# VHH binders against q9p4d8, part 2

Target 1, 280 residues: q9p4d8
Amino acid sequence: MDFMKPETVLDLGNIRDALVRMEDTIIFNFIERSQFYASPSVYKVNQFPIPNFDGSFLDWLLSQHERIHSQVRRYDAPDEVPFFPNVLEKTFLPKINYPSVLASYADEINVNKEILKIYTSEIVPGIAAGSGEQEDNLGSCAMADIECLQSLSRRIHFGRFVAEAKFISEGDKIVDLIKKRDVEGIEALITNAEVEKRILDRLLEKGRAYGTDPTLKFTQHIQSKVKPEVIVKIYKDFVIPLTKKVEVDYLLRRLEDEEDDDATQKSGGYVDRFLSSGLY

## First folded at step 12 (VHH)

Design r2
Fold by ESMFold2, fold request of step 14:
Structure r2 (fold): chain B 280 residues (1-280), chain A 121 residues (1-121)
Amino acid sequence: as target 1 above (280 residues)
Amino acid sequence: QVQLVETGGGLVQPGGSLRLSCTASGFTFSDYYMNWVRQAPGKGLEWLSSISSSGSTISYADSVKGRFTISRDNAKNTLYLQMNSLQPDDTAVYFCARIEYSSGWYEFDYWGQGTQVTVSS
């Protein structure tokens, strides 16, 4: 998909292709991280004497990457969501004017604190080569962590695009639930157990195919690999539920971009506003 | 029972044309985005094109853009693929596929048995 061409972004085929590629990226990143031990010192608050900073080595390294990347326009892109919004700085490059695809509040839908917590407490122990430390490789380990976190964040927050596409196509069903603030009703509407099973089955197949890929970037421990069942469990227990949370949070506020009283009577969904902006 | 039945495949010379059809039953065809996907020998599935439920939004993979045209007739529950300027690399089994939504995901949940397209002299 091309975020400069809105017609490609809300195309369901392009959305699916993007999600499949994000899935592949996540699996690859997990396999790369699995080359390192759990390395709990990376995540321990104030383990290292970092000047003027209170947090873990990972917190610091990720925040510094995000600060630098913001200056070269990374977080101007609609699909990039920062873990540390307060460290972002103005770009010194010419701005890119991305057409508006998502609701005005989309940047406020951010579950990265939860992603970071789950990643360090649940995901790392499940995919690491073993419990323990690798003192010589703390930087490389944290770099692999950053790749995992950023790919998880992008996949989970892509739920905003999926939710927008669903609102445009089936908004009438959702409007009443939004007005009632019916979180459980919205979650049920966006859930299909058979599709979720297909996602998990595909992940199992991919995990088996990728498990011993000889092109791994970090080849420090040949015996390290992520069991396919662990990948499936991470998706089932964390990725899917967090994606649903993003979709629900996005949908609950979707009427803020519409006139009150007219939400059910107007074809004022994103596609109609998109057409009225002259982007076609 | 959801059914998708592809027809119109066959043997064609390079540079030739074929028109594929996909007849749908067992679901409300007009509610779904529909897709054409192919699988060449020894390769995975390749997405080719999608068309929105109303037919107003159409997308193509770069490999077929300008040569293939997707269309649908919701009154006949039928999806079409007009394929022009066919080359040997277009040889594959062609499937029509339905996309279904769940949990921040769109997935191809039903295909037909496919129709064989062979491009050779």
Scores: ipSAE 0.000, ipTM 0.233, lowest interface PAE 14.0, mean pLDDT 80
Fold by OpenDDE, look of step 12:
Structure r2 (fold): chain B 280 residues (1-280), chain A 121 residues (1-121)
Amino acid sequence: as target 1 above (280 residues)
Amino acid sequence: QVQLVETGGGLVQPGGSLRLSCTASGFTFSDYYMNWVRQAPGKGLEWLSSISSSGSTISYADSVKGRFTISRDNAKNTLYLQMNSLQPDDTAVYFCARIEYSSGWYEFDYWGQGTQVTVSS
């Protein structure tokens, strides 16, 4: 997706392509993470004496990554959302001025805390090579986690773009729901069970294809690096719901910008009327 | 049952033109975004163009922009793709596809059988 071409960002085909690519990235990252044990010590607060830091080893490493990434303009990209926004640094690269495609408050939509929590408590146990500690690979484990987390974050928060596209396409129906603050109605509107099933089925197939050594097709015991069913479960139980949450949160606020425009137009109209009425 | 049937494919010379049609049945055609996609030999699926239910919103992939034109006739339940300035790289099976939304995803939920387009001298 080319964010410098705002007219293409909300194209359904482009959105789909982006989503498909993100899906692949996530699956590959899960496969990479599956090389390492669960390593719960990586996620325990203050398990290691990290200087001037209060948190887990993962928190520290992720924050350091984001610090570096910010300097190379990662978070200038509209589709990137940091876990630790307070550690971001200014870039030394030339600034890229991306046109705004999303609503003004889009950067306030952030579910990274939930992602991090779910990732460490639910996702890691499902995709890890085994339970327990692997002391010699704590760093590698955490690095793989960061890739997983960043890819998940990007995908889930991409719901903002999808929501914007949906808002534009639905028109009055969604506007009415938003005005009523009907969360259930919005959720119903953005949910199609048949389509969800197809998505999950596709994920299952991708999991099978990507997680299996094709050279072992003739062996009766093809071991997947990550169980395809686990990938499906992760999407069903966490990725899809969190994406929906992002969409709903985004949509509930979508009329805020319009109200401001109307207020500015009304104020401008009033000023213009006031100026035109010659009573000055 | 939802059905999409593509027609109009064939052999054309470079620089030639072709018009594809897709006839829809089994659903309310006018309620859905429709798409053209293609698959070249040994390549993945490539999205080409989308058109909204009313036809008011149209989008194109960069690869076909300026050369291809998507249109629809809701009264006839038919989707069209006018292809001009065809090149050998346009050789592919062309599919009509319905797109649907759910839970943060856009998906092609129904496809036609496709129509072969071959551009060769």
Scores: ipSAE 0.626, ipTM 0.835, lowest interface PAE 0.6, mean pLDDT 91
Fold by OpenDDE, fold request of step 14:
Structure r2 (fold): chain B 280 residues (1-280), chain A 121 residues (1-121)
Amino acid sequence: as target 1 above (280 residues)
Amino acid sequence: QVQLVETGGGLVQPGGSLRLSCTASGFTFSDYYMNWVRQAPGKGLEWLSSISSSGSTISYADSVKGRFTISRDNAKNTLYLQMNSLQPDDTAVYFCARIEYSSGWYEFDYWGQGTQVTVSS
C-alpha cells in the first residue's frame, strides 16, 4: 500500500492485496514464535527487576522498540498504531506528509490493549513450542512476540481503511444504521458468512503451506510448527472479531466528519473521496 | 445463480496479444468491483487487475502494468482484458472474479471456470 497515493488507498483490489500480504506476515511471525516455549515469565509484571520500569519484560521491550521506531517515522504511517503511545518520540528525519484518507478521529481507534491481552493469554499458548519456561531464550522469545504483536496490530487496525471503503460504497444504508446507533445492524451488514468461510479456508491452506518452511530467524533448532488449525482458530476467535470491533467503532463515528464538512466545505469532500476511491 | 464465464484464451506466440472476455449473470454486474486473476501451474492465485463498478478506477499488478488493459461494458454484463506483449510467464488459467466484503476483508467470492492462456514459441 502506497499511502502517498490517496487515490489508491481505498481501492478494493489494493486493500485485498494488502490484507493477503498481512496474512502471510502474521502466519510467518507465528511460526517464528513457535520456536520458543510459552515462557510465562516474559509476560509477568515485575518478574525481572527492570530499572525505572513497572511492567513485564515484554512491555518494556515493546515500549523500547516503539520509542526507537517512532524516531524513524514508523508511526507517522497511517496504518501503524502503537501499543505505548506515551513513549513515542519525534523523528529527526524529514516529515512525510501523508494525505488524509481516513476520518479525523481514526488515530483514536486503538484496540492494542485487547490485542496484547489476548496475545499473551490465548495466542501464545496455542502457538508456543511447549508449556513452561525457557530461560536461555527469553530475549529471542520477546523479540518474536513483538513482531507478532505489531503485525496483528497493523492487520486489525487496517479495519479502519476497510470500514472507510465500506462506508463509501454502502451509502444511505450504512448512514441510517449509524444514525440509529444500531451496532447489531452494522455488524450484520459487515458480515458475510460465506465469504468469511472462504477466508478461513485460505488461511488453513496457507498454514499448511508455510508450516513446512525450514527457514527460521532465531534458531536452527526447530522445536515445533504451528498447526494450521490453530491459525484458523486464532483468526476466527480473535483477529476477525477484533477487526469487526475496529470497523464498528470507526463507522459509529463516521458521520462526525460529514457534519463538520457540511459546516465548512459542502458535498465536495465526500464526492472527492468517493471518486478517488473508485467505489462507484 | 451467480455465474461468470471466461472466454478468449488460446495459444499465442511471445509478443502476441489476446483479448479475454467475462460474461456475468445472476447478479447486478454494474454494482460490483470486478477483477482479473490468474493461476499458473504449481503457483497460487495472482491478482492482475481490478476495475470499479463504473469503470472510473482501475488498478494493475506490477507484473502486467503497461501490457494489460482492463475494461467493462455494464450494458452487456461483460468484463474485458486486453493482453499485449505476452510472455511465456503469462501462461496460466485466467479468471474473472467478483469482489465482496466480509468481516474486515475484501475477497473474491465468485469466479468462473477460467480460460487457458498459453504463450509459447
Scores: ipSAE 0.550, ipTM 0.774, lowest interface PAE 0.7, mean pLDDT 89
Fold by ESMFold2, look of step 12:
Structure r2 (fold): chain B 280 residues (1-280), chain A 121 residues (1-121)
Amino acid sequence: as target 1 above (280 residues)
Amino acid sequence: QVQLVETGGGLVQPGGSLRLSCTASGFTFSDYYMNWVRQAPGKGLEWLSSISSSGSTISYADSVKGRFTISRDNAKNTLYLQMNSLQPDDTAVYFCARIEYSSGWYEFDYWGQGTQVTVSS
């Protein structure tokens, strides 16, 4: 996928390839996090005396990562969504002018607060090596957490690209539902239970394969710490529902970009949107 | 009972052309994105092209862009691939595939049996 070439971003084959890579990244990150105990002190508010900060050790570490990464343009990329938007700073690097692939409000579609809450309360207990603390590994544990959170965020918010592709290809069906504010109708339009079942079945097979991969037997990582069924449950209970929420929230506002008569985007097909973006 | 049946494959000389067809049944064809995918001997699957349900959105892989043209006729439930300037590396089994998505995920949920295309002199 090349965000400088919008035709590649909304291409269904490229979307599938990106989703497969993000899925593999999430599984790998869960396996890496499973090397550590649950370590609840990492997530307790004000457990450590961090100067000028009110929050958990994870909150602090992630916010500092995002502050630094924003200065090198990480959050200029269309597929990166910050957990702490208020800590972002101006980049000192030359700007990259990404073509406008998503609706103008896309950066307001952000469920990272819910992702963080679910991650700390539900996902960590499900994938950790055991309950309890590892006080000598707090930093390494939190760094593994950041990788998990960022890959989950990227995967879930990729729903914005999928929703845009759906709108362009089947916009007539969706426009009526948006005008009626029919949340349930939009959810039904974007939901296919058989496809979801295939996603979950593939995750189960991948989780089994990673747990038995001979190359993983010779790594520094502990083999098979995460049950494949746990990965499937996390997707079923959290990743898929949050992705649907992102898609619905994105679609409900999509006509806002079509109502601006001051020569901004108008209602139209996939080609018209690309032409109006200045990429042609 | 979703069925996808590819036809139109065969032997062609380098630089030649073929037109593949895929006849769909058992579902509302006009509701679905359709795709062409190929598998060369001893290789994995390669996505080639997609066309939206209405035909208004079309995408191609770099390997076939400018040489292949995807189209559909929703009244006849048929997907087409016009293949021009064929090269020996285009030798493969060509599949028609339906895409469905849910929850930010796209998957090829039904495939045809494939049609063999062989490019040789």
Scores: ipSAE 0.000, ipTM 0.316, lowest interface PAE 13.3, mean pLDDT 81

Design r2
Fold by OpenDDE, fold request of step 14:
Structure r2 (fold): chain B 280 residues (1-280), chain A 121 residues (1-121)
Amino acid sequence: as target 1 above (280 residues)
Amino acid sequence: QVQLVETGGGLVQPGGSLRLSCTASGFTFSDYYMNWVRQAPGKGLEWLSSISSSGSTISYADSVKGRFTISRDNAKNTLYLQMNSLQPDDTAVYFCARIEYSSGWYEFDYWGQGTQVTVSS
């Protein structure tokens, strides 16, 4: 997807392609992570004496990663959302001015905290090579975790773009639901069980196909492969629901920008009337 | 049962033109975004163009922009693709595909058997 071409960002075909590609990325990242044990110590707060840092080893490493990534404009991209926004630094590269495609509040939609929690508590146990510690590979483990987390975050928050596209395509029905703040109605509108099933089936197939991928970054010897069924379960139980949450949160506020524009136009009309009435 | 039937494919020389048609049945055609996609030998599925239910919104992939034109006739439940300035790399099976939304996904849920387009000198 080319964010410098705003007219194409919300094309349904482009969105689909992006989503399909993100599925691949996530599955590969899970497979990569599956080389390592669960390694609970990586996720325990203050398990290691990290200088000037309060948190887990993963938290620290992820934050450092984001710090580096910010300097190369990763988070200038409209579809990237950092877990640790406070550590971001300015880029030394030329600034990219991406046109605004999403609503003004889009950056306020953030579920990374939930993603991180679910990843460490639910996803890792499902995809890890085994339970317990692997002390020799703590760094590699955490690096793989970061790739998983970033890819999940990108996918889930991409729901904002999907929601925007849906808003544009749906028209009056969704507007009415938003005006009524009918969350259940919105959820119902954005859910199709048959389509969900197809998506999950596709993921199952991808999981089966990619599980034998020899192109490993960390090692040529995989301790364990991710079960395709686990991938499906992760999407069903966590990725899809969190994506829906992002969409609903985005849609509920979607009319805010329009109301502001109308207010400004009305106020501008008042100013123009005031100026035209010669009372200056 | 939802059915999509693509027709109009064939052999054409470079620079030539073809018009594809897709006839829809088994659903309310006028309620859906419709798409043209293609699959070339050894390649994945490529999205080409989409058109909204009313026809008011149209989009194209960069690969076909300026050469292909999508249109629809809701009264006839038919989707069209006018292809001009065809090139050898346009050789593929072309499909008409319905797109549906769910839970943060757009997905092609139905497509036809496809029609073969071969561009060769």
Scores: ipSAE 0.649, ipTM 0.831, lowest interface PAE 0.7, mean pLDDT 91
Fold by ESMFold2, fold request of step 14:
Structure r2 (fold): chain B 280 residues (1-280), chain A 121 residues (1-121)
Amino acid sequence: as target 1 above (280 residues)
Amino acid sequence: QVQLVETGGGLVQPGGSLRLSCTASGFTFSDYYMNWVRQAPGKGLEWLSSISSSGSTISYADSVKGRFTISRDNAKNTLYLQMNSLQPDDTAVYFCARIEYSSGWYEFDYWGQGTQVTVSS
């Protein structure tokens, strides 16, 4: 997907392929994190004497990662959403002028606080090698946590692109639902039960395959494996519902970017926005 | 009950100086990062400066760097902003704000009522 080419971003086939690929990244990151114990000290506020900092070791490490990455334009990209927006810094690299594909408020649609809470309270205990601490590897453990969190955030917030594509394709029906504030109707429009079942079935198969993969087993010194059912439960209970929440939250505000409720403009809104932005 | 009270605003000529104070009560001031934020007429909130709980780490927005100096006195539970070389576009309501570090986030959870700074002839 090329964010400098808007026509590639809103194709639903490309969107689904990107979401499936993000799925593989999440599974890989869960397997990498599963090499460590739960390590509750990583998440305990003020457990370690970090100079001039009040928070957990994970909080510190992730916030520093985001600060540094913001300086190299990571959060200028439309598909990146920060966990710590207040730590972002100006880039020292030349600015990239990305075409406006998403609505102007897209950066305000941010569920990373909920992701972090769920990750530390529900996901880590479900995928860790066991309870306990590995004092010599706390940094490596937190680095694996960061990879998990960032891939989860990217996957969940990609729902904004799905929502924009649905807005363009569903025309008057979705506008009517937004005006009525019909959350359940919007959820029905963005939900495909057969697609969701295929996602969960694929996750189950991938979890089983990685658990029996001879190259992983004989090439890597893995002491434990994530159960496929845990991966499916995490997606069913957290990833999919949060993605839908992002989509609904995005759609409920979508008419804010429309200065006129003219029905003919709704079908061509993406093109009109590009013309007003000067991208063509 | 957490309270933040800003004082020291007023009318000043361009090029002038003011020192704002923020007196904190209802919490252990020395445990928190503190901030100055302003809101110009018809504009959104603009972050200006942060100071760590110990005072050892200080950050400024580019718009005020070199002109404004943040400081704190933990013994007096007071946050300060020394503002020099004031210009008309510094006209705003100035707020002090507390950062709370909870659930893996820095969040502004308490604000004062603000003090008006007006830079005009």
Scores: ipSAE 0.000, ipTM 0.100, lowest interface PAE 17.3, mean pLDDT 79

